# Designs tried in a protein design chat: VH-VL binders against Probable low-salt glycan biosynthesis epimerase Agl13 (agl13). Part 1

Every score and structure here is a prediction.

Target 1, 156 residues: Probable low-salt glycan biosynthesis epimerase Agl13 (agl13), of Haloferax volcanii (d4gu69)
Amino acid sequence: MPNIHDVEVRDLQVNADQRGHLVEVFRSDWDEYEIDPEMSYYSMTYPGVVRAWHRHLEGQIDHFVCPKGRITVGIYDDREDSPTQGELDTFVIGEHNQQVIRIPGDCWHGFKAIGDEPSLLINYPTNLYDYEDPDEERIPYDDDRIPYDWNAEIHG
Unless a header shows other numbers, all headers, positions and changes below count from the first letter of the chain; antibody chains are not in Kabat numbers.
F, E and O stand for the ipSAE by ESMFold2-Fast, ESMFold2 and OpenDDE, each averaged over both directions (binder to target, target to binder). V2 = 0.75 x the mean of E and O + 0.25 x the DockQ between their complexes.
[cut] stands for letters that were removed.
Atom coordinates printed by the task and the answers are left out, and those that the model quotes come from them; centres of patches stay.

## First folded at step 9 (VH-VL; from J1 with heavy chain K104G, light chain G31A N33K)

Design K6
Fold by ESMFold2, look of step 10:
Structure K6 (fold): chain C 156 residues (1-156), chain A 122 residues (1-122), chain B 109 residues (1-109)
Amino acid sequence: as target 1 above (156 residues)
Amino acid sequence: QITLKESGPTLVKPTQTLTLTCTFSGFSLSTSGVGVGWLRQPPGKALEWLALIYWDDDKRYSPSLTSRLTISKDTSKNQVVLKMTNIDPVDTATYYCAHRGYPGYKGVFDYWGQGTLVTVSS
Amino acid sequence: QSALTQPASVSGSPGQSITISCTATSSDVGAYKYVSWYQQHPGKAPKLMIFKVSDRPSGISNRFSGSKSGNTASLTISGLQAEDEADYYCSSYTSRNTVFGGGTKLTVL
């Protein structure tokens, strides 16, 4: 269960048969998509690459799915008025754990492609991208301000 | 070699605004990830964090003191300035500035100035 | 009350090992992910000894080690020496706040 206020996770149904599988990733009647997406995009990220930290200040909500490969999603709550300020959520999603993660855009967020194959992220944000005045703040993935290490050694 | 030095008045009167300057060398506040913080320690008491400013001009203040504090930087002079308004005898302390943001260190003050004692007259 | 609680004092004899605890007692430290430790001799500025729970800066003796279990972090000093007599502070942070414990005075007997 998420630690951060307004972060939500939905397990996706994998419908498999002899032809392969089908996964619905967006429906307008799902609570995680209470505010409908305005657009969608995808990115391919090579193993080990981190794309973080990003945030949006004009009310955008992101919805991350990873239908190919595997990613760690990281979310850090730096919101001034949040009841969960200073909390951290991490999720591992991908082919073997199909989920959609609802991310309040004003939390710092991002992901790391893990495993040994490229990861395909699809996002369904609730705001259109404004090419003339993008609503995106960035800080380095290893920034001092966020107590998280994307490259921490995994130990068994 | 990173060095920091605090300067400012050593004796102030109640209600005045305390202005402290941190002058540093061996790093630049134009460098991504770098910050400078201010801390204090009343005589015989624990360390207390006051404020922090980062290279991108992002600023953070202690929640209990935020209404009294202003932090700013002058990157070309290698200086960070802290102002504290409405000084009171309880603010008597040694004030330190300290470096933050050494790659890989996360959330620590790794280099400190020698400190400057500020005494508030009563 | 600080959000990080330390014992007021600890003592040990030369050559012994001692441990100083640091327990998070409020949400002011968020997830309590990373803890650092500082040593302060009388009249001197604090010196960083441990960061990220257990990482040691270059030049710090490997007699100093850190760990954390649940909401309690620990600094362990092995092979205690007279020079280790000092005040020790734990610290933790969020993106908006940095918190120090109340400090522990270590006496070497």
Scores: ipSAE 0.724, ipTM 0.891, lowest interface PAE 1.3, mean pLDDT 93
Fold by OpenDDE, look of step 9:
Structure K6 (fold): chain C 156 residues (1-156), chain A 122 residues (1-122), chain B 109 residues (1-109)
Amino acid sequence: as target 1 above (156 residues)
Amino acid sequence: QITLKESGPTLVKPTQTLTLTCTFSGFSLSTSGVGVGWLRQPPGKALEWLALIYWDDDKRYSPSLTSRLTISKDTSKNQVVLKMTNIDPVDTATYYCAHRGYPGYKGVFDYWGQGTLVTVSS
Amino acid sequence: QSALTQPASVSGSPGQSITISCTATSSDVGAYKYVSWYQQHPGKAPKLMIFKVSDRPSGISNRFSGSKSGNTASLTISGLQAEDEADYYCSSYTSRNTVFGGGTKLTVL
């Protein structure tokens, strides 16, 4: 259960058979998704690598799915007027726990690839990436402003 | 080794603006993750956080005192300045500057100045 | 705004173990995850003793330990010594605010 307002998590159905498995990762009739995602991309991340922190201040909503490997997703609510300001959500998703996470873009967010294999992350953002003027603010993964330690042995 | 030292007036009159300067060594505010904060402690009372400035010039203020505080830095001089407007006798306290943001240390002030007592009196 | 509550005072005899509690209000439990502890002797600046609930800075005696259960963080001082007599403050923070408890006066009897 998410602590942060506007964060949503949906379990994804894994349909496995002799041929492999199929997972619906996006449906327009899901409440967890915005009606009109503008793009999609995936990234591969080696084990132990942290990709954090960034946020989007122009209304973007992200949707994270991890079909291969495993990641810890961190979301921190630094929104001034948020009823959950100061709250932190952490989720472990991946091959063995297929979930989609709706992330309010104006929250600080990121992830760490865990396990012993590369992780694939698929994102369905609601806004197009602007190559000339990206809607991304970034701070170091170990930034003091976020009370979370990506290298801690035990995650909340 | 990290050291910090507060300087400024030790006696100020009500309604004036208090300006305190923190001069530090052993670290730089150009280093990512580093911050410098101000705290105070009225005689015989608890510690109170006032303001914090980070290497990227991001500033944080105590919610109750935001309207009265301005923090700034001069990285080239290794100095951080705190200004507090409309001073009142209730602001009498020992004022500390402190280092924050050492890697692995979250939300703490690991190095402190010795503090400077500021008395507000007519 | 602050929501960290400490006992005003605690006491113990040399060699004993004492515990100082730091309790967050229910509304702030989620926001203030990391708790730190400072020791302050009279006329001196505070000294960091514990951070991130239970981590100890280099040079700090292993007699000092920190823990957290629910909305209450605790500082335990084992093998109490005369030099431990001081004020102790808990602290926590969010991205926008740093708060302190009211402080606890520790007397070594």
Scores: ipSAE 0.859, ipTM 0.932, lowest interface PAE 0.6, mean pLDDT 95

## First folded at step 11 (VH-VL)

Design N1
Fold by OpenDDE, look of step 13:
Structure N1 (fold): chain C 156 residues (1-156), chain A 122 residues (1-122), chain B 109 residues (1-109)
Amino acid sequence: as target 1 above (156 residues)
Amino acid sequence: QITLKESGPTLVKPTQTLTLTCTFSGFSLSTSGVGVGWLRQPPGKALEWLALIYWDDDERYSPSLKSRLTISKDTSKNQVVLKMTNIDPVDTATYYCAHRGYPGYKGVFDYWGQGTLVTVSS
Amino acid sequence: QSALTQPASVSGSPGQSITISCTATSSDVGAYKYVSWYQQHPGKAPKLMIFKVSDRPSGISNRFSGSKSGNTASLTISGLQAEDEADYYCSSYTSRNTVFGGGTKLTVL
């Protein structure tokens, strides 16, 4: 269960058969999605690579799905008026755990590709990317302001 | 080698504005991830964080003292300045500046100045 | 009300192990994930001893260790030495705030 206000997680149904599998990754009638995403893109990320941190201050909401590979999604609430300010959410999603994560864009967020294969991330943002004036703030993945270590050792 | 040193008045009167300067060496506030903060400690009391400024001019303040504090930096001089308005005897304390954001460290002040005692008295 | 609570004092004999606790309020447990510890001798600036709950900076004796369980972080000092007598402060932070405990006076008997 998410700790951060407005973060939502939805399990995705994997329909597998002898031919492979099919996963609905977006439906406009899902409560976790905004009705009309403006665009969609995917990124491929090699194992171990961290893509963090960024945020959107103009109202964008992101929706992360990882159909191939596996990623850790990190979300940190730095919103001034948020009831969950200071909270951190981390989710592991991917091929074997199909979920969609709704991310309030004005939270710092990012992900790390984990596992031993490249990961594909599909995002369904609610706003168009503006090439001339991108709605993105970026800070280093290891920025002091966010109390999270992407490269912390994983212990069993 | 990282060093920091606080300078400023050691005696101030109530209602005045306290201005302290931190002069540092061994690092630059142009370096990504680096910050410099101010803390204080009343005699015989606990440490208290006051303010922090990062390389990208992001300023952070103690919620309880935010209205009285202004932190600024001069990267070219390797200096950080703290101003505290409406000083009161309760603000009597040793004031420290400290380095933050050293690679591999999170949320800590790993290098400190020696501190400067500021006494507020009429 | 302080976000982090420490015992006012602890004591131990040379060679013993002592533990100092640092407890976050229930409402702050999620926000203050990383805990650090500082040692401060009289008239001196604080010295970073532990960060990120259990990591030691270079040069810090392995006699100092940190752990966390639930909402309580702990600093353990093993093989207690006279030089360990000092005040110890726990600390934690969010992006918007850095907090300290009330401090613990460690006396070496």
Scores: ipSAE 0.866, ipTM 0.936, lowest interface PAE 0.6, mean pLDDT 95
Fold by ESMFold2, look of step 13:
Structure N1 (fold): chain C 156 residues (1-156), chain A 122 residues (1-122), chain B 109 residues (1-109)
Amino acid sequence: as target 1 above (156 residues)
Amino acid sequence: QITLKESGPTLVKPTQTLTLTCTFSGFSLSTSGVGVGWLRQPPGKALEWLALIYWDDDERYSPSLKSRLTISKDTSKNQVVLKMTNIDPVDTATYYCAHRGYPGYKGVFDYWGQGTLVTVSS
Amino acid sequence: QSALTQPASVSGSPGQSITISCTATSSDVGAYKYVSWYQQHPGKAPKLMIFKVSDRPSGISNRFSGSKSGNTASLTISGLQAEDEADYYCSSYTSRNTVFGGGTKLTVL
């Protein structure tokens, strides 16, 4: 269960047969997509690479899926009037655990590709990218303001 | 070597605005990740964080004091200024400025000024 | 009342180990991911002893160690020495707030 207000997670159904599998990743009748996406894009990210921290201030909502490889998604609530200000959500998603993560764009967010193989992220944002005036703020992935370490060691 | 020094009045009257200046050396507030914060400590009492300003002009304030505080910087002079309005005798404290953030140690105040005692008359 | 609760005082004899607790009691510390500890001798500015729960800055004795379980962080000082007598403050932060505990006076008997 997400700690941050308006972060939502939907488990995706993997429909397997002798040919492989099929996963629906977007439907307009899913509550996580109550505001329809305006575009979609994908990225391939090499293992160990972090793409964070980003936020959008013009109302964009992101929807992350990872059908190949695996990523850690990080979301940090810096919203001034949020009931969950200062909360952190992390999700490990990918081929092994297929979910869509709904991310309020005005939370800091990003992901790290983990494991040994490149990770395919597909995003369904609710706003078009404006190449002349992008709605994207950035701070370093290791910025002081966010108490999170993308490169913390995992022991087990 | 990083050093910070607080300056300003040592005696103020209730309702006045307190203005404190932090002058620092050994770092630049233009360096990515760097911040300067203000803290205070009433005599014999606990530390209290007041405000923080980062290299990218981001300003953060203690939620309980936000309406009374303004922090600003002049990067070319290596100075950070704190203003606190409507001073009251409970604001009597030693005021510190301190270095915050990356590339130092994350989330901490690792270098402090010597502090300046501000006494609010009653 | 602080969002971080510390005991008002602790004491120990030279050579003993003591532990100072720091428990989050308010949402003012958000997820309570990182805790730092400061030592303050009378008349001096605070000195950073531990950050990120358990990391030691350069020059800090390994007699000082930090840990955290759930909402409670701990500073453990082993091999107590007279110079360890001081006030100790825990601190935590979110992107919008930095809070300190009320402080713990350590007395070395």
Scores: ipSAE 0.781, ipTM 0.908, lowest interface PAE 1.0, mean pLDDT 93

## First folded at step 14 (VH-VL; from N1 with light chain A31V)

Design R2
Fold by ESMFold2, fold request of step 17:
Structure R2 (fold): chain C 156 residues (1-156), chain A 122 residues (1-122), chain B 109 residues (1-109)
Amino acid sequence: as target 1 above (156 residues)
Amino acid sequence: QITLKESGPTLVKPTQTLTLTCTFSGFSLSTSGVGVGWLRQPPGKALEWLALIYWDDDERYSPSLKSRLTISKDTSKNQVVLKMTNIDPVDTATYYCAHRGYPGYKGVFDYWGQGTLVTVSS
Amino acid sequence: QSALTQPASVSGSPGQSITISCTATSSDVGVYKYVSWYQQHPGKAPKLMIFKVSDRPSGISNRFSGSKSGNTASLTISGLQAEDEADYYCSSYTSRNTVFGGGTKLTVL
C-alpha cells in the first residue's frame, strides 16, 4: 500500500465497551517499532492548519497516531539513493480510521488537520529532541520542490 | 517584469570549461521558494534541463551531467553562474537560464532568457 | 531516452481542435504527478502554457487546456489558429529531476 521504502502502516485495534474505548498505540513487539521510541509528544492542531515539511538527518524514525480528529499525513521521498526517490505517500488517519504511520525521518513529512474540529497527533520518535541543537530541517509547506498541494480543492 | 539574460563565450574549444552567467532583474534569489535553472537545446533537438539553485542554497543537477556541472549564485549581484567541464562538440546548444518557484506553479520555468548559442569547435 | 514520450508531429485545420499526448513510462507513473506544457516558436524561448496538469498562467488563452488520465497527459488546443503552429513540449519533475518530452511539431494546415 505505501509507495515509499520503509514507510509502514499498522491498523490499530479499538477495544470498545460501555465505558468507551482503549487503543494500544505502541508495543515494543510490533514490527513498526523495531527501533524503540526514545520519547513521545502530542500536539493539537486547528482545522485547516498544515504542519509540514520537516525532516531529520540523524536517523530518527517518527510514528504518527491521531486518536482524536482527523489528519492527512504526507510523506515525500527526497533521499538521493532511495529505490523510491520521488514517491509520495498520503494517509488519512484519525478517530474513524485509527492507524500508526511509521515515517523514515529523512523523508520530508508533515500533516494537515482536516475536518471541522481540532486534531490530536501523538508522535513516538526514536531520537530524543536535542534542545541545544535540534535535528530538524524545514522547508515551506508549499515549497516548489515537492509536487504536492496540501490545499488542493476536493471535489464532491 | 522578470527578465533574465545569458552571457559568456559563444565559441569554445573541446576540453575547455564553459562558464555562463545569468543576470536577472525583477526578483531576488533571497526570496523564499525562488530558484534559477539552466537548460539547453541543441540545434533542432529537444530541451534538456541542466541544473537548479534555490534561495536556500540548495543545488540540483541533471543526473546524466552531474559530474561536469557546478551552479552558484551571487544574490547581491542578481547573478547565477553555470560551469560545465570537459566540453565536447555534442555540447553545442542554445543555453537558457530561467526563473522557477512562482507561488503555486510547482516545478515550472515561467520566465526564460533569450538564450545564448554556444558552439564547440572541431 | 526521455521519461516522457510525445508524438513527433500533429496537424489540424484552422478552427478545429487538436490534442497532443505525453506519456510517462510505466515505471515512472505516480512519480511524475504534475505535468506542464511549453510552446516554442522558431528562434524564440519556450513559453509556459499549462502547469499542474490543467492550470493556465495569467494571459494564456482558454483555447489551451490540459488534462491527465493514468500515465498520459494531454494538451488540447481548440479553435486552431495559424499562430498556434509551433513546437510543444511536456515537462514534469521530482525534487531531484526535471524532464522534458521530445517535443511535438504542430502544423496548421
Scores: ipSAE 0.757, ipTM 0.908, lowest interface PAE 1.1, mean pLDDT 92
Fold by ESMFold2, fold request of step 17:
Structure R2 (fold): chain C 156 residues (1-156), chain A 122 residues (1-122), chain B 109 residues (1-109)
Amino acid sequence: as target 1 above (156 residues)
Amino acid sequence: QITLKESGPTLVKPTQTLTLTCTFSGFSLSTSGVGVGWLRQPPGKALEWLALIYWDDDERYSPSLKSRLTISKDTSKNQVVLKMTNIDPVDTATYYCAHRGYPGYKGVFDYWGQGTLVTVSS
Amino acid sequence: QSALTQPASVSGSPGQSITISCTATSSDVGVYKYVSWYQQHPGKAPKLMIFKVSDRPSGISNRFSGSKSGNTASLTISGLQAEDEADYYCSSYTSRNTVFGGGTKLTVL
């Protein structure tokens, strides 16, 4: 269960057969997509690379999926009036745990590619990217304000 | 070497606005990741955090005191200023400014001023 | 009131090990993940002893160790010495708040 208000997670159905598999990653009738995406993009991220922290202040919602590789998604609630201010959610998603993560854009968020191969992230944001005036704020992934260590050792 | 020093009045009357200045050296508030905070400690009592200001102008305030506090910086003077309105005898305390963030350890106050005692008259 | 609760005092004899607890309220357990500890001698500013639950700043004796289990962090001082007599404060933070425990006075007998 997510700790942060408005963070949602949906398990994705892997439809496997002798040819391989197919996974639906977006449907407009899923609750996690109640506000329709306006665009989609993907990125490939090398193992160990962190892309964080980002937020959006004009109502964008992100939907992260990772069909190849593996990422840790991190979300931190810095919203001043949130009932879950100060909460942290992390999700490990990828080829062996396929989920879509709905991310309120005004929470700090990002991901780290983990494992031994590049990770494919696909995002379905609810706002178009404005090339002349991007709605994106950034702070360093190791910024003092967020009590989270992207590079903490993983054991066990 | 990082140093900080508090300055301001030592005796204040109720209802006045307290203005304290932190003058520091050995770091710049223009440097990414750097912050400066204010804290206080009433005589014989626990430490209490008041406010923080970061290099990117982000300001954070103790929720219980937010309506009475303003923090500001002058990066060219290496100064941070705290204002606290409507002073009351309960505000008698030693006030500290302290370094936060880069290049120090995350989430802690690693360098402190010597502190300045502010007494509010009864 | 503080979100972090400490005992008012603890005591020990030279050479003993002493532990000071710091307990978050149940509503705050999920948000205060990083705990730090400060030592304060009378008339002095606080000194950072432990950060990130168990890490020691450069120059801090390995007699000081930190740990956390559930909602309770602990500072342990082994090989107690007279100079360890001081007040000790735990602290934690979120992006919008920094909190301190009420402090624990350590007496070395």
Scores: ipSAE 0.764, ipTM 0.905, lowest interface PAE 1.1, mean pLDDT 93
Fold by OpenDDE, fold request of step 17:
Formats: structure tokens, C-alpha cells, sequence
Structure R2 (fold): chain C 156 residues (1-156), chain A 122 residues (1-122), chain B 109 residues (1-109)
């Protein structure tokens, strides 16, 4: 499904009952999904807010899960030597579509909170965040260099 | 309000280096999101993109011509310079510089210079 | 690297509607996300007519419209006028490349 090399999408099993639901978002014994997180954090984003674009050039891989709300994840491959350079992947994940997105950090990536409620994003990056020298490069969400419009009208 | 004008030699000999200068007004290349690009068009042929430089010094080049091209900017003079090495008669074309970015439209060149014809001949 | 293919020429009579196609020649969809169109009269610089597939810059007549289906983008000119006679180029871009079609000569009969 992904167009970009090294982008992976995995369905998460939702175990629901009268009490609620439980979702395993990471297991070290997942054979088809190699994840090696060093940390985890979550962010809350209000509907309509775009958090893009950023990338990591020091080998970080991100893993996005959205347990509450809904987000559109955008990934753009600007890697010079990538066989999928110029490709764009978009995914809609959230409470009603529990998936984990593996994101090569050196791709430009971000997300937009959609729907009518705040969205929670859990990230499992493979590298620790360095407070003194963050591996973060950022450009505006509407930067000319990335052919994507986060606010484009949605047609059914 | 935005204007661009190309200047440089109109006749170049093979193997030499072509240097073209784009002088513009109505915008600044210090403004975030702004870029200036070079394009060319051989007589009776299609348009071809050559290079693009953004406000933050990010340079982009045509993959097929990258090894021959160098784009640079002088923000204080409102100028962008294109250098093309190892010129060949096949490089005979009208060369355009054009505005890109904010204020403007995404991924396009919305303002163009009038172009300058460069003929390569021995 | 994707190339864009246009018909070499199209023609129409005044008042008619004509369409110019622009087709990606490869499966590289990345280069074909956004399509723009330029009009060029003889001896003049290109003029931006359409961007982002179907958006018109300010000042461009609503006789010009753009659409896209699959790997083919289209420029439609309605109510054809003599002044519309020109070359038309489609274009697309990625972060690292901007490509153009071969151009289409539009003749108004």
C-alpha cells in the first residue's frame, strides 16, 4: 500500500468488550514489523491543526499510533538516493482505524488532526530526543518544495 | 509589480562557461518561501527547467544537467546568477528566469522575465 | 523520472471548446501530483494559466479550466477565441525536479 520505500503500515488488533478496548501498539516479537524504540511520547492536537513538516537526518525511525481521534499522516520522500524519491504517502489512522505507521525519519512527515475532537498521537521513535541538539529539521506546512496541501478540500 | 530581467552574453563558444544574471524587483529573496528559477527553451522546442534557488539558500538542479549548473543569489542586489559549464551548440536556447514561491502559487513559476536568447556557435 | 506527453497540435473554431491532454509516461506518480499549465504566445514568455491541477491564478479567464483523471491531466478552453492561439505546456514537479510536456500548438481556425 505505501508508495514510499521503508514506510510500513500495520493493523493493530483491537480487543473490545463491555469494559472498553485494549490495543497492543508494540511487541518486540512482531516478526513482520521490526521496531526498536528508545522512547515514547504522546501529543494532543486540536482538530484542524497541522503539524508539518519535519524530518530526522540521523537515522531515526518514527512509529505513529493514534488511539484517540483521527489524523491524516503525510510522508514525503525527499531522500536523494531513494528509489521512491518524490513519492507521497498519506494515511488516515485513529480510534476507528487502529494502525501503526512506520516512518523513515529522513522523509518529510507530519500530520493533521481531523474530525471534531482532539487527537492523541503516540510516537515510538528509535532514537532519543536530544534536548541540546535535537535531530529536527522543520519547514512550513505549505512549503513549496513539498507538493501537498494539508487543507485541500475533501471530496467524496 | 514583480519583474525579472535576464542579462548576459548572447553569443558563447563551445566548451566555455555561460553566466547569466537575473535581476528582479517587486520582491525579495530574503522573504520566506520565495525562490527564483532558471528555465530555457531551444528555438521551436519545449520548456526545460534548469535550476531553482530558494530564500534559504536551498539549491535545486535539473537531474540531467546538475553537473554543469551552479545557481547562486545575491539578495542585497536582487540578483540570481546561473552558471553553465561546457557549453555546447545544443544549449542554444532562450533562457528565462522566473519567480517562485510566496507570494505566489505552489510549485509553479508565476512571473517570468522576457528571456534572453543565447546562441552557442564556434 | 517521469515525462509528460502532450499532443503536438490541436485546433478549433471560435466559440468551440477544446481540450489538451497531458499524460504521464511512467508509473512515477510522485512527479504527477500537481499539474500546471502555461500559455505561450510567439516570442513571449510563458504565462501561468492553471496550477494545482485545476486552480486559476488571479486574472486568468474562467474559460480556462483544468482537470485530472488517473495519469492524464487536461486543459480545457471553452469559448475559443483568436487570442487563445498559442503553445500550451503542462508541467509537474517534485521537491527535486520540475518537468514539462512537449507542448501543444493550438490553432484557432
Amino acid sequence: as target 1 above (156 residues)
Amino acid sequence: QITLKESGPTLVKPTQTLTLTCTFSGFSLSTSGVGVGWLRQPPGKALEWLALIYWDDDERYSPSLKSRLTISKDTSKNQVVLKMTNIDPVDTATYYCAHRGYPGYKGVFDYWGQGTLVTVSS
Amino acid sequence: QSALTQPASVSGSPGQSITISCTATSSDVGVYKYVSWYQQHPGKAPKLMIFKVSDRPSGISNRFSGSKSGNTASLTISGLQAEDEADYYCSSYTSRNTVFGGGTKLTVL
Scores: ipSAE 0.858, ipTM 0.932, lowest interface PAE 0.6, mean pLDDT 94
Fold by ESMFold2, fold request of step 17:
Structure R2 (fold): chain C 156 residues (1-156), chain A 122 residues (1-122), chain B 109 residues (1-109)
Amino acid sequence: as target 1 above (156 residues)
Amino acid sequence: QITLKESGPTLVKPTQTLTLTCTFSGFSLSTSGVGVGWLRQPPGKALEWLALIYWDDDERYSPSLKSRLTISKDTSKNQVVLKMTNIDPVDTATYYCAHRGYPGYKGVFDYWGQGTLVTVSS
Amino acid sequence: QSALTQPASVSGSPGQSITISCTATSSDVGVYKYVSWYQQHPGKAPKLMIFKVSDRPSGISNRFSGSKSGNTASLTISGLQAEDEADYYCSSYTSRNTVFGGGTKLTVL
């Protein structure tokens, strides 16, 4: 279970056969997509690269999937009036653990590509990107304000 | 050689607004990742965090004191100012300013001023 | 009160090891994950001894070590020396708050 209010996770069904596999990643009747996406984009990220921290203040919700490779998704709740303010969620998702992560955009969020190959992230945000006035804030991935270390030693 | 020094009144009357200035050297508050905070310590009592201001103008305040505090910076003078309204005798304390963030360690105050004692008349 | 609870005092003899605890309330355990420790001698500003639970700043003796189990962080001082006599504060933070424990007076017997 996610620690942060409004963070949601859905396991994705991998439909495999002799030709390969097919995975539905968005359906409008899934609870995690209660607000329909307005666009979709993907990124390919080389191993070890961190893309964080980002947030959106105009109500955008993000939906992250990782059909190829593996990423750690990080979400930190800096919302002033949240019942879960200060909580952190991390998820490892990718080819061998396919999930969609619903991310409230006003939480700080991002991901790190892990493993030894590039990772494909597909996002289904609920707001269109405004090229002239983007709704995004950024702070460094190692910023003082967020008690999380993307490069911490792997334990186990 | 990071140094910080507090200045301001040493004796104030109840209901006044306390204004304290932190003057620092060895770093700039325009540098990405840098912050400066204010803390206090009543005589014989524990440390208490008051406020932080970061290089990107982000301001953070102790939840219990937020309505009484204002932090601001003057990057060209290497100064950070704390204002605390409606001063009361319980606010008598040594006030410290301290460095936060880059190039130091995350989430801690690594360099402190010597502190300034502010006494609020009874 | 403070979200972090410390014993009021602890004592030890020279050469011994002592441990100072810092306990978060159960509602705060997942929030205050990174704990730091400060040493304060009388009349002086606090000095950072440990950050990120167990990491030492440059120049801090390896006699000082930190750990955390569940909701309790610990500062251990080995090879106790007279100059270790001081007040010790644990601290933690979120993006919007920094908290300190009530402090522990360490007496070297």
Scores: ipSAE 0.699, ipTM 0.896, lowest interface PAE 1.5, mean pLDDT 93

